# Designs tried in a protein design chat: VHH binders against o75319. Part 127

Target 1, 181 residues: o75319
Amino acid sequence: GNHIPERWKDYLPVGQRMPGTRFIAFKVPLQKSFEKKLAPEECFSPLDLFNKIREQNEELGLIIDLTYTQRYYKPEDLPETVPYLKIFTVGHQVPDDETIFKFKHAVNGFLKENKDNDKLIGVHCTHGLNRTGYLICRYLIDVEGVRPDDAIELFNRCRGHCLERQNYIEDLQNGPIRKNW

## First folded at step 9 (VHH)

Design A46 (framework vhh_4orz_3)
Fold by OpenDDE, second read of step 10:
Structure A46 (fold): chain B 181 residues (1-181), chain A 119 residues (1-119)
Amino acid sequence: as target 1 above (181 residues)
Amino acid sequence: EVQLVESGGGLVQAGGSLRLFCAASGFTFDDYSMAWLRQAPGKRREWVALITSTGETDYADSVKDRFTISRDNAKNTVSLQMNSLKPEDTAIYFCARQDWDYSEGFDYWGQGTQVTVSS
């Protein structure tokens, strides 16, 4: 259905590029069918996403969708020039090793293929916060060797919202690295 | 210039132990995850162990619980303690710097050190 996700309106639509990375996080854009339930200023469509990215003088090169549903928008709603990757990720629980691996693999592949540009990896879940933040931070920690607290702080600052889920935070801070192969 | 120099290889009997060392220079060592790779005769290079800048570790299934990777950021060194060695562990072992911008996930590695485990 066209039910607006709980608390979706409470989050900034788009964060800022994370310095030193190609990541940008945002909340899930909603297709036109949801607009009937939103005030004009609350609307955030796939088109709005791209407009906001352009306003930041950035360009998306990849969208990673972590939501566990396909009801929010369709890949067809996106420009053909921007690849879309779906990684079904269950909310409220730490992503499993397979999910983490898929995310890392996707990011690595993108970086390999996009060395000649500065296009961004757009990552979102429902709110673009917890699942999104966890996987981005997990990548920075496991792959780039960033200190957990630094990764979390960087993400929170750039997203404009702080990770909320304690289990995610604890896993990032104290959990083991996940296999990269 | 990035340099990685491995040492500590040699001949050991099955069930024995060996400790490898890697001296790193030419980059900010504590900013990078480091790894050990190995290449056996006629086989592809494979990942063996990884250690992040924060000290978190990961291991290939084939060496888990037998090998231990560690690092000393003050000395810019990485080590690999290899216990309960098997003939299958015979290979050239390489110290490597992790960089995911590269296809194999590593951008620099040394000349390697030969490890031979006899049955």
Scores: ipSAE 0.005, ipTM 0.209, lowest interface PAE 12.7, mean pLDDT 92
Fold by ESMFold2-Fast, scan of step 9:
Structure A46 (fold): chain B 181 residues (1-181), chain A 119 residues (1-119)
Amino acid sequence: as target 1 above (181 residues)
Amino acid sequence: EVQLVESGGGLVQAGGSLRLFCAASGFTFDDYSMAWLRQAPGKRREWVALITSTGETDYADSVKDRFTISRDNAKNTVSLQMNSLKPEDTAIYFCARQDWDYSEGFDYWGQGTQVTVSS
């Protein structure tokens, strides 16, 4: 599959660091084979990702890829110095507890190993919006004790786009806290 | 309400051709990628072809160069032209709407149309 994901062009490539956290969200980077289908200003390769992060005076220390495919880019397209973690996350439905705990474990592990730096955890799904926003907000609510509406507002503002899936928003606002890490 | 209705299935000899149609209603058809999937007896449902909102197409290796997917946005229809049919193409063929945010998922399906290819 070399087709551009539906609506991918509608979203900003990368958001801003979420203040008070180590998170930054972005849409999936597309390897060079996709560039023939894109105007120069639409391109967002793995290299473009790192350039845009650097332009914000930030540095990535981990990429968490939530897509349920490997067709968009390969880990080998990323700098060897940045760890890559794949969590195959089924979209549409709210992520299950196994996926939530896997995400929390990865974040907690990164934070323990990076206490002496300010490197960011980059999180993406296809659009860097629904699965990405859900898991980041779920972490903030369950682990950091942030109020659901505050977590959602922070994500929306920093991503530059609002979470769109109502079932995800409903689970964040009214769903149970997943306590085990 | 979203509705997808398939037609065009039937019985055909190996080497023959069939054209399947899917009539869509209840949503902004132009904004969604549409797909065809098939399920043979005793097998899992497998993806066959996809067409994006911009008309870009993609195909499973097993049907590449034999099948052609197309869309008519004025009529809210997606079609699958199947050429050089083989007995292993025998399956129920489903029209599906791709979830816009989860590219590997489909959020609405038709009831399917039977395609039988005899040797």
Scores: ipSAE 0.734, ipTM 0.860, lowest interface PAE 1.0, mean pLDDT 94

Design A47 (framework vhh_4orz_3)
Fold by OpenDDE, second read of step 10:
Structure A47 (fold): chain B 181 residues (1-181), chain A 119 residues (1-119)
Amino acid sequence: as target 1 above (181 residues)
Amino acid sequence: EVQLVESGGGLVQAGGSLRLFCAASGFTFDDYSMAWLRQAPGKRREWVALITSGDETDYADSVKDRFTISRDNAKNTVSLQMNSLKPEDTAIYFCARQDWDYSEGFDYWGQGTQVTVSS
C-alpha cells in the first residue's frame, strides 16, 4: 500500500557527505503515489533526492537500498546513469554476516570502479538511520580501521540524527570485527 | 480482516523434512512481502525467511540452503520447505505479513504451528 512509514516525517531527507568517505545517507524516497498523503514540504521523491544531492554540489554514483520492501519506489524511478543495488536488510536486528559482507563487497567494488571520480555512495533504509548507519559504520570500522566511537560520531553528525538502536551501537563498539572476504 | 493461518507443523526426526503452509486472506496478497518467523522456547522471535511481492527471497544464515520459501499468489498461500532439519530448528513457526510502517517490520502474523525436531 501507500502508507507512510512510521516516523518517516521526523527525519531529515538527506544527510551530508561524510568527510573522508564517499558515503551519504538519506531516508527512503517515496514515489508519487505517496504525495497525496503528504504536505508539499514533506514530499521526498526520487527526483527530490537527486535535486538535494545536486544542491550539495555532489553526485550519486550508486544507490544501496537496504529496505525489505519494494513499495516505496521503483528502480525505474531513478536515472539510468545511477546503478541501483538492493540488499535486503531486516530492521531492528544487527545485520548478519552475509548482509555485512554484501555491503562491504558492493562498496569496495564501487570504489575500485570509480577511482577517477568523486561520485557518492548513497545508502538508505527506511529512515536512513539505524540500518544505514550500522552498515556504514561497520565498513569504516572493519575496512578502514576507524575507531568505533569516531565512526558513530561521524555518521551521526553527517546524517543529522543519531543512531537510536542500542544493539547496533553496542555491536559497533564492542562487537567482533566481521570478515572482509 | 487480515488473517494468516499456519499449518503443516509436527514432529520430525533430525535430518528429516517438513513443509509448512500459510493461508492468507483479507488483503491484496500479491502486494505484500511475506515471511516466516520462529520462536524457540526461552528465546526471542527471530526472522527465518522472506519472500517479496516480486518473488525475491532471503534467508537467515541459520537456515540458508536448508529452507526454501515460496508463494502462490493465485491461492494466497506462502510455503516453507524445511530440509535437513536440526533439533535447533524446534520452535513455533509463524507466517507474517511484512509492513515497514510498523516498528517490528511485520503487522500481522498467525497463531503459529509447532515444529519439533527430535535427535
Scores: ipSAE 0.042, ipTM 0.436, lowest interface PAE 2.7, mean pLDDT 93
Fold by ESMFold2-Fast, scan of step 9:
Structure A47 (fold): chain B 181 residues (1-181), chain A 119 residues (1-119)
Amino acid sequence: as target 1 above (181 residues)
Amino acid sequence: EVQLVESGGGLVQAGGSLRLFCAASGFTFDDYSMAWLRQAPGKRREWVALITSGDETDYADSVKDRFTISRDNAKNTVSLQMNSLKPEDTAIYFCARQDWDYSEGFDYWGQGTQVTVSS
């Protein structure tokens, strides 16, 4: 499909860096073939993503793509210098333990390799909201020991939009801590 | 309570046409992409057609140029016009609401309407 994802235009393209972390969240970039369906001010290509992050005086060191599709853009659309990781996540349902493990492993690996710089981990799903916010908050809670409500508030503030899926919020607040990976 | 109710299915000869209707209730219809999927006996459910809240349409290659999806926001209805029907189009046809956060996923489905195409 070449259709624009539902509600994609309703969300801010890129949030702000989450203070005290290396995370920045954004909605999915759309390759050039989608631009015929967008006004100039609505365009958000992979190039636009890097321009907007540079405008915040930040630099991406890793992109984690959580979408369950490859139709929006290809890794080849990204600069060769920025690693790209695809973690297929089914939307609607809370990500399973294997998905959470893969996300935590990727983040921990990046942080070990990037101790001497301040590069960011960019995370996105379709809207950069529910799957993205869940996995970032899950990492902060389980690995960094952040209180669930504090993690959620930090994500919401920096993304510019609040987590909307109640089952995701309930799992973050009341679900088990996923350790033992 | 979200409800999707399909109608318009039936028996038709190859080369014929049918129009399917889906009546939606219990949500703000205008805000959602709507889709038609089908499931033939012994096969996986497959996506057929989609219409966005902005009236953009998309089709599976197997039905392209033969099927047309449309919506009537005043009546909370999505329709599928099926032309040049083939025996291979025989299936139960489901109306579905697209999950807004997962563009390949659907969060609500109707009970389905049977379409049978004889040779």
Scores: ipSAE 0.430, ipTM 0.710, lowest interface PAE 2.5, mean pLDDT 92

Design A48 (framework vhh_4orz_3)
Fold by ESMFold2-Fast, scan of step 9:
Structure A48 (fold): chain B 181 residues (1-181), chain A 119 residues (1-119)
Amino acid sequence: as target 1 above (181 residues)
Amino acid sequence: EVQLVESGGGLVQAGGSLRLFCAASGFTFDDYSMAWLRQAPGKRREWVALITSGSETDYADSVKDRFTISRDNAKNTVSLQMNSLKPEDTAIYFCARQDWDYSEGFDYWGQGTQVTVSS
């Protein structure tokens, strides 16, 4: 399948670093085969991702890919110097505890190994919005002790788009703290 | 609220053709990708074809060049033209609305329509 994902063009390619954290969120990059279906200004390849992050004077140290597919780009399309982690995350429903645990474990491991640098954890799903925002906010709430509304506001502001799934927002605001990191 | 209703299923001989229809209501049809999936006896559901809001199409390898998906936004319908049917195409065919944010998932389904292809 090489169709452009629904609404993908509606979202900013990459957000800003979330201040006080190592997170940056973006929508899924699309490999070269998709470019025939895009205007030049709509293209957002893996190369474009790294160019845009460099333009912000930031550097990626890890990419966490939350999509439930490999059709958009291949890990080999990324620089060999940047680790890539795939966490197949079912959308629509709130991510399950196993998925949340995997995300927290990956983030904690990265931070421990990168305490002497300022490299970022890049997180994306298809739009870099709902699954991405949920897992980042869940980490900030459960591990860093950030108030839910503050985490959500920070993500929304830095991503440039607000979390849209009410069940995700409700779980972040009123759900239990998951002590599984 | 959201409703998808399939029609057009039936019995055909191998090599024949059949056209399936799906009538959608209860949502802004023009904003969603629509899909057809099928489930053969004793098998899991498999995706067959998809059409985006922009009318891009995509097909499973097993049906490419034989099936054509199309949509009519004025009538809120999606259809599947099935040509060169094979016995292995025998299945219940479901119309589904794609979750816009989770492209591998479908958030609403019709009841299905039976397609039987005899050898």
Scores: ipSAE 0.752, ipTM 0.869, lowest interface PAE 1.0, mean pLDDT 94
Fold by OpenDDE, second read of step 10:
Structure A48 (fold): chain B 181 residues (1-181), chain A 119 residues (1-119)
Amino acid sequence: as target 1 above (181 residues)
Amino acid sequence: EVQLVESGGGLVQAGGSLRLFCAASGFTFDDYSMAWLRQAPGKRREWVALITSGSETDYADSVKDRFTISRDNAKNTVSLQMNSLKPEDTAIYFCARQDWDYSEGFDYWGQGTQVTVSS
């Protein structure tokens, strides 16, 4: 159904670019069918996403969708010029190695193909926080060698919300790095 | 110019130990993850161990609990302590700098050092 995700309204729609990276996190945009259940100021559509990104003087080059559903919006709702990648990611549990690998591979591929521009990788789950934050931080830790606490702090600051899931935080801080291939 | 120079290889008996060293120069060492790779005769080069700039480590399943990778940022060195060596560990071992802009995930590696484990 077209019910608004729980607590969706509580989160900022779009974070800030993470300095030193090409990442930006945001909550899931909702297609028009959801607008009937939202106040005008609460609406956040795919179009709104792009408008907000432009307001930050940024441009999206890739969207990675980590939600485990396709009900929120359609890839057709996005500009044709922006690639869309779906990585079905179960919530509330630490992503498995395959999911982590898929995410890393996608990011690396994008960076390789987009060396000549400064377009951003937009990452979102439902709230653009826990799954999104985990995978971005996992990338920074495993690939870029960033200290776990630094990665988490950077993400939290830029997203405007802090990672909430203790299992994600603990895995990032104390868990092993994951194989990159 | 980026340079990686491996040392410490040699002949060792099964069950023995060996410590490899890699001297790095020509780049900001502490900004990069470093790895050890190996290539056995007739086989493809394979990843063995990785250490991030934050000193996090990962290992191939085949060497886990036997090998230990470490780094000294003050000396720009990476080391690989290899214990409980097996004949299957016989290979040329390479020190490599990680860079994901490259398809294989590494942009520089040394000439390698030969490790031979006899049964």
Scores: ipSAE 0.006, ipTM 0.209, lowest interface PAE 12.3, mean pLDDT 92

Design A49 (framework vhh_4orz_3)
Fold by OpenDDE, second read of step 10:
Parts: C-alpha cells; sequence; structure tokens
Structure A49 (fold): chain B 181 residues (1-181), chain A 119 residues (1-119)
C-alpha cells in the first residue's frame, strides 16, 4: 500500500554530513505513488534526495537501506551510478551481531574502494533516526574508537533529531563492543 | 479484512523437520514483506524469518541455515521449512505482515500454530 509511514512527516528529510566521517543520514524517500497523499512541500522522492544532497555540495557514493519493506521506493528509482545495498534491520530492538557486522563490512568495503573520492555513505531506515543512528554510532564507537556520547551527540546534531530509543542509547553507551571481523 | 491463518504445527523429535504454512487474504499480498515470528514460553515474541515482496530473505541467527522462508504470490501463502529442529525451537509460531507504518513493525498476525520439539 501507499500509506505514509507513521510520523514520517515529522522528520527532516536529509541530515548533514557528519564531520570527520563519510556518513549522511536521511529518512526514507517515497516513490511517486505516495505524492498524492502529501503536500508539495512534504514530498521527498529519490530524486529529491539527490537534489538535496547536491544542494549541500555533496555526492552519494552508496545508499544503505535498513528497511524491511520494498514498498517505499525501488532501487531502479536511483541513479545507476550509486550502489544500493539492502541490510535487513529489525526495528525497535538493538540490531543483532550479524546486522552490525553486515553494516560494518559494507562501510569498510566502501571506504576501501572510495579512497580517491569524497563520496558519502547515505544511510536510512524509515525515519533515518533510530536504526540508522544506532548503526552509524556503533560503527564509530567500535571501529573508529569514538566515545559513545560523542558519537551520539555528533549524529543527533547532524541528523537534526535525537535518537529516541532508550535501548539503543543504553546499548551504545554501556553495551559491549561488537566484533569487527 | 486482513486475515492470516497459520497451519502445520505439531510435535516433532529433535533433529526432525516441519513445514509451516500461512494463508493470507484481504490485502494485496505481493506488496508486503511477510515474516514468521515465534514466542516461547516465558519469553518475548521474536522474529524468525522475513521475506520481502521481491523475494529477498533474512533470518534470525538462531535459525539461519536451518529454516527457509518462502512465498507463493499466486496462492497468497508463506511457508517456513524448519529443519534440524531443536527443543529450543519450541514455541507458538505466527505469520505476520511487515509494515513499518506501525510502531510494532507488524500490523497483522494470525493466531499462531504450536510447534513442540521433544528432546
Amino acid sequence: as target 1 above (181 residues)
Amino acid sequence: EVQLVESGGGLVQAGGSLRLFCAASGFTFDDYSMAWLRQAPGKRREWVALITSGGDTDYADSVKDRFTISRDNAKNTVSLQMNSLKPEDTAIYFCARQDWDYSEGFDYWGQGTQVTVSS
């Protein structure tokens, strides 16, 4: 169906690049079929995503989609020049070790292959906040050695919204480091 | 009206196999990702397997390589092939429709089917 995700309109469509990283977070873009249910200023399509990124003088080099559904948009709606990666990530619960590993592996692979450019890793779930924020922060903490509070603050500031899920926050702050193999 | 009806549960010995079925109706089936959830006694409900509308699959670590989720869009059915069953797999299994428009991540599920694995 073409139901607008709950609270989707409440979130900024695109965040800012996280300084010192290649990450940028955004909410899920919606394909054209959703536009009839939105005011013009509320619309955020795959095309709009790229336009907004360009307005920030940035370029996407990879999109990581953490949603489980395919109803929001199709990979075919994206430019062929930008790789699309689906990583199934269950909502409302701390991602499991496999999910974390998949994310880290994808990020590391991208960074290895894109050393010669400054293209960004675009990450989104439904709102581009909780799941997205957790995995980005988890990466920064586990791989880059960033303090949990610093990672969270950086993400929140750049996304323009704060992580909402206490279980995510607590796990980031006090949870164990996950394997980076 | 959205309906999900599970079947195929039963008693099986450890190491055995079981195939669960879910019949879906009341919605455009091929537009939705479908999942199997389970709830063991005294435990919270957990997701087990998911299949997207496009046929991509994902599994919980605990069932990976043992369980296989599949769907038949022509028949509006979802199946869960369960191999190498363990006592720990004992639970009520639910067929669920994935929808992130809802905070729970799932908006409909059936009454469930009991799976019991004896040691």
Scores: ipSAE 0.057, ipTM 0.340, lowest interface PAE 3.7, mean pLDDT 92
Fold by ESMFold2-Fast, scan of step 9:
Structure A49 (fold): chain B 181 residues (1-181), chain A 119 residues (1-119)
Amino acid sequence: as target 1 above (181 residues)
Amino acid sequence: EVQLVESGGGLVQAGGSLRLFCAASGFTFDDYSMAWLRQAPGKRREWVALITSGGDTDYADSVKDRFTISRDNAKNTVSLQMNSLKPEDTAIYFCARQDWDYSEGFDYWGQGTQVTVSS
């Protein structure tokens, strides 16, 4: 399956670090086999991801991949020094409580193990927008006590694109807090 | 509002050919990747072919050299040409629209059309 994901080219590759947090969001990197279908300026490989993060004077300490596929790139395409976590997240519908819990556990574990550095948690789905934005905002609301509209505005500004799925936005604004144990 | 209607299914002998059609309405057809999936008795649905808005195609290994997916944007139709049919191709064939954001999923489906391949 080497077709380019629909509308992938329409989105900025990497956002900016979300101030006051360890999060940075981006669209899915595509391994070299996809480059035959892309112009040079459209390429965004795993290597390109790390170059763009370095250009911002930031460093990744964890990548959380929310896509429901393994076709885009392999963990071995990433530097050995950066942990990779796959959380298969069904899109379209609001992520379920099990998925939310897995995400929160991973973030909390990273922060506990990295309190002595300033490394970032990189989060992506296919476009780095709806599933990515939902889970980051859900974490900020439920764990850090950020007001929903503030979390959403912060994500939108730093990603450079606004959350588009109305059901995700509604759940963040009006849905229940998912208490982690 | 969104509707996908399959046609062209039927009974055919092994080695034969069939062409399936999917008529789409209620959305901007040109903006979406379209797919064909199938479900054989007692099995889960499996993806067989996809065509992107730009016309790039992809196929499951089991059908790769035998099936051809195409689209006609003027008619809002996606088609599946099935050649060298095998009894193992017997299934209900579904037309599906790929979700624009969740590229691994499909947000609308047709009712399906039955394909039966006799030995």
Scores: ipSAE 0.703, ipTM 0.844, lowest interface PAE 1.1, mean pLDDT 93

Design A5 (framework vhh_4orz_3)
Fold by ESMFold2-Fast, scan of step 9:
Structure A5 (fold): chain B 181 residues (1-181), chain A 119 residues (1-119)
Amino acid sequence: as target 1 above (181 residues)
Amino acid sequence: EVQLVESGGGLVQAGGSLRLFCAASGFTFRDYSMAWLRQAPGKRREWVALITSGGETDYADSVKDRFTISRDNAKNTVSLQMNSLKPEDTAIYFCARQDWDYSEGFDYWGQGTQVTVSS
C-alpha cells in the first residue's frame, strides 16, 4: 500500500540525540513512491533522514526499524555503510519479552562494537513515538538503571512529542524489570 | 462502546456487483482510517481496502480497479463497492478501525458479512 500512514504528518521527522545515550528517534522514512502525496516540505525519505542527522552534527551507526510492515522503505534505500535491523513489533499492546530481549541485544552489541566512536542508534516505528519510546525507555530503565520518570522525560523532550499510550507509560513506570539476558 | 456493524453481503454470480456497508458508533469516526479485510475458508484474514481520515484510498492488488472504498462522515459509515466479482472473492468481509498509532494493525472489528460468488 502507498497511502500515507494516519497522523504521520503530525509528528516532527527527527528528534534530537538523547544526551548521555547513543539513541536518536524519528518517524518512519517514506520511499520515493510516497512523494506524490506530499508537499516538498513534508517529504521525509531515507535520504532526508541522513541529511537531517548530519545537520545535527551526528552520524548513524545502526537503524532499528520497529514497524510491522515493509511497505514504507526498503533496506536497499539506506546507505550501504549503515546496518539495518528489522524487529517486527506488534503495536497497541506492550511489546512482548522476546521483542524487548531482541532490542536490548542489538543495542548492547552495537555499543560493544562502537566503543571508539560516537555513532548513534536510530530507532523508529511509524511515528517514532510509542513503540520507539517504549523500547528506548525500557532499555534505559532495565539496562542502564535510569529512573522510569527520568527516562520518559528524556525521551519526550528529545523526540519533541510525548509518549501517548497510557498502557506503555504504566508499564514503564510500574511494570517489572525485564531481566531477559 | 466502539461498534462496527456490516451489511450488504450475499450470494452473487461471477461478474456481478455488491455494495457492503459498515455503520460505526462509539468513537469520533472522522478521525480514523477505516478498512475492509476478508477471510476465505481455511485462510488468514487479508487486507482489501483502506480509506484514511483525509479520504486517501488504498487497495490490495487483487481488488484494484474492481473495488471502491468510500466514507460518509456525516452518517458514520464506510462502504465497499465490489464490481466484477470473481469466485476467489468469496469470503467473510470485515469492517475494521485502524489503530491510530499502530498503522499496521486494527483495534476494532465488526462481526463480518458473508459474500459468496458463484461461478
Scores: ipSAE 0.739, ipTM 0.865, lowest interface PAE 1.1, mean pLDDT 94
Fold by OpenDDE, second read of step 10:
Structure A5 (fold): chain B 181 residues (1-181), chain A 119 residues (1-119)
Amino acid sequence: as target 1 above (181 residues)
Amino acid sequence: EVQLVESGGGLVQAGGSLRLFCAASGFTFRDYSMAWLRQAPGKRREWVALITSGGETDYADSVKDRFTISRDNAKNTVSLQMNSLKPEDTAIYFCARQDWDYSEGFDYWGQGTQVTVSS
């Protein structure tokens, strides 16, 4: 129940805000029960997430959780002021059209409701890299009209790690635009 | 020892219904998300349905509104109600335990049960 995800320690806990966007990516924070299996410097709790975001002079306005499990942390571990959205997203395969649509809809809804502030959309899966990167890039490409390579490069640079899954990269670069509504 | 044993497969006509069962043992069942996967001849294994430890469900687009996944934590069982079956649903169906600590997302699955839908 409290196993540390594979390779979780290998990734930076929080990326940087993506310039020109409201996105920031991070790896999954782990609730207190995981801390006994981690060195102090490896710990990354929901509280740590918010502290790190503040250190960047940013504020989270929404968290989108793309994991399929509830074992890592509970929504109750988050401040009440920050909405939490779960979008079940299976790993290793390109998200289906419905998942993509759900993500886009959530992002667009947030942007419409948060025009008067500069709060960020925090997105994470387990590592905050492949699923997270794909959906963010998919949004930038499909909705914002960003060139695929530019979107990927921007995400990689800001996350501090590069997308690893070739099927994701290939789909972003050469795959069809997905329906936005 | 973790064990997953599927049952309930068989031959059914298009438009028919079938209910699959999975008996789980060897682990704290209530703490895990469970899934059904399927593999058709000549195709890769694909995800079909998932039910979290909290009871939330998700479905592949291809089976949405036709299939229903459920669990009984008291009996350590997962079931898949399959309605409005199509020939395209023909496959070996696997019960799987989800574990995101593993790269594939699932760490255990059974031997599978054959589902054949005739036109």
Scores: ipSAE 0.036, ipTM 0.471, lowest interface PAE 2.5, mean pLDDT 93

Design A50 (framework vhh_4orz_3)
Fold by ESMFold2-Fast, scan of step 9:
Structure A50 (fold): chain B 181 residues (1-181), chain A 119 residues (1-119)
Amino acid sequence: as target 1 above (181 residues)
Amino acid sequence: EVQLVESGGGLVQAGGSLRLFCAASGFTFDDYSMAWLRQAPGKRREWVALITSGGYTDYADSVKDRFTISRDNAKNTVSLQMNSLKPEDTAIYFCARQDWDYSEGFDYWGQGTQVTVSS
């Protein structure tokens, strides 16, 4: 019950908006039941997420939750005005083509519906790093035509932490471009 | 020690049904999310269905509306009901326990049960 994910405290709660994109990455927010195991400065609830985004003069228009669990927070903990999308993405392995397609479809749909504003797509997994960084970089490479090394560098700089899983990095650098069929 | 044992696989004709079972032991079953994944010949393992400790379920688009995952906490079992089977569903099906401590990967796997769907 209410166990803090391993190394969750080691990561910055929220990165910066990735320039030239609508993406912002963060680690998973933890609902109030987790706060008994956290010092006040370690707390990062759904409310804290929105406060930190506002402090950067940004606004969330969509949250994509890539965790393979619902235990950390509930969609009901988010403002009703911000759409929430769950894409169950298993950790440790490179996301499959179906998951990549779902992510691309969600991003493309958001961008089409939000041409008249500058709202951000917030993406997170548990640490906001490996699954999050992979899918954002995959989108930039496959859809936007960004060079793999440039996408990875941009993500690492804006997140404030480097992608850690070598298999994810290898797939981004040398793997095939996933085309929509 | 954690052990997951799959059963219920077999040969079935397209349009048929199979029910897979996974018997879990060696841990507090109620505290963990359980999943079914599959691996077709020459392909990587792919996720099929998930059921959380709280009973929330999710499915890959390829099996949605055809497969149903369920759990019986009294018996420490997770099951996958597979309906309207297609030749493309031919794979070894694996039961897995979700590792919530380390990025919600899967930390324990069964040996798998073969499902073959003939045309």
Scores: ipSAE 0.089, ipTM 0.492, lowest interface PAE 3.6, mean pLDDT 90

Design A51 (framework vhh_4orz_3)
Fold by ESMFold2-Fast, scan of step 9:
Structure A51 (fold): chain B 181 residues (1-181), chain A 119 residues (1-119)
Amino acid sequence: as target 1 above (181 residues)
Amino acid sequence: EVQLVESGGGLVQAGGSLRLFCAASGFTFDDYSMAWLRQAPGKRREWVALITSGGSTDYADSVKDRFTISRDNAKNTVSLQMNSLKPEDTAIYFCARQDWDYSEGFDYWGQGTQVTVSS
């Protein structure tokens, strides 16, 4: 279906680049068929995503889509020049080790291939908060050695919304480091 | 707060009929697919029927042609008409809000209503 996800309107479309990283987080873009239920100011299509990122003087080099659905937009709605990676991630649950490994592998691969530019890795789930924030923070903690509280604070500030899922926060703060990369 | 409250369960003889109701509140009902699932004693919970926001329906093979799912968007209600009931249909029946973006493909569940079919 083409129904708007619950609370989707409550969140800012796009956060800011996380300083010292190549990450930018946003909520899921919605293809034009959803716009009948949205005011003009509420619309956030794939085109709107790229326009908002350009307004920040940034450029996307990869989109990682963490939603457990393909109903919101199609890869064909994106510019051919921007790679798209789908990692089906179930909501509400802390992502499993396989999902964490796939995310880390994709990020590391992008960084190796994009040493000569400053393009960003765009990451989204439905709201661009819990799954998105968890995987970005997990990467920063496990791969870059950032303290959990610092990673969470950085994400919250740049996204403009705080991680909401207590189980995600507890895993980041107190869970084991995943040595899967 | 999302709430799903089932009713209509009970005891019936094989070959009989029951109609289950689910009253939904706390969300934009019209925008979600709704489902019925069941759990028999000692078995895993299984999907029975689905109705999309647009009214399209789908059914598990075990209940196809016997059960009918419907919704009333004005009353925020989803219903399951169960005909030609069999002892194998004995289970607790759950109303669920479907979203594949959430665990188990369903993000909210009711408490369930017991259906018992005697031989």
Scores: ipSAE 0.015, ipTM 0.238, lowest interface PAE 6.6, mean pLDDT 88

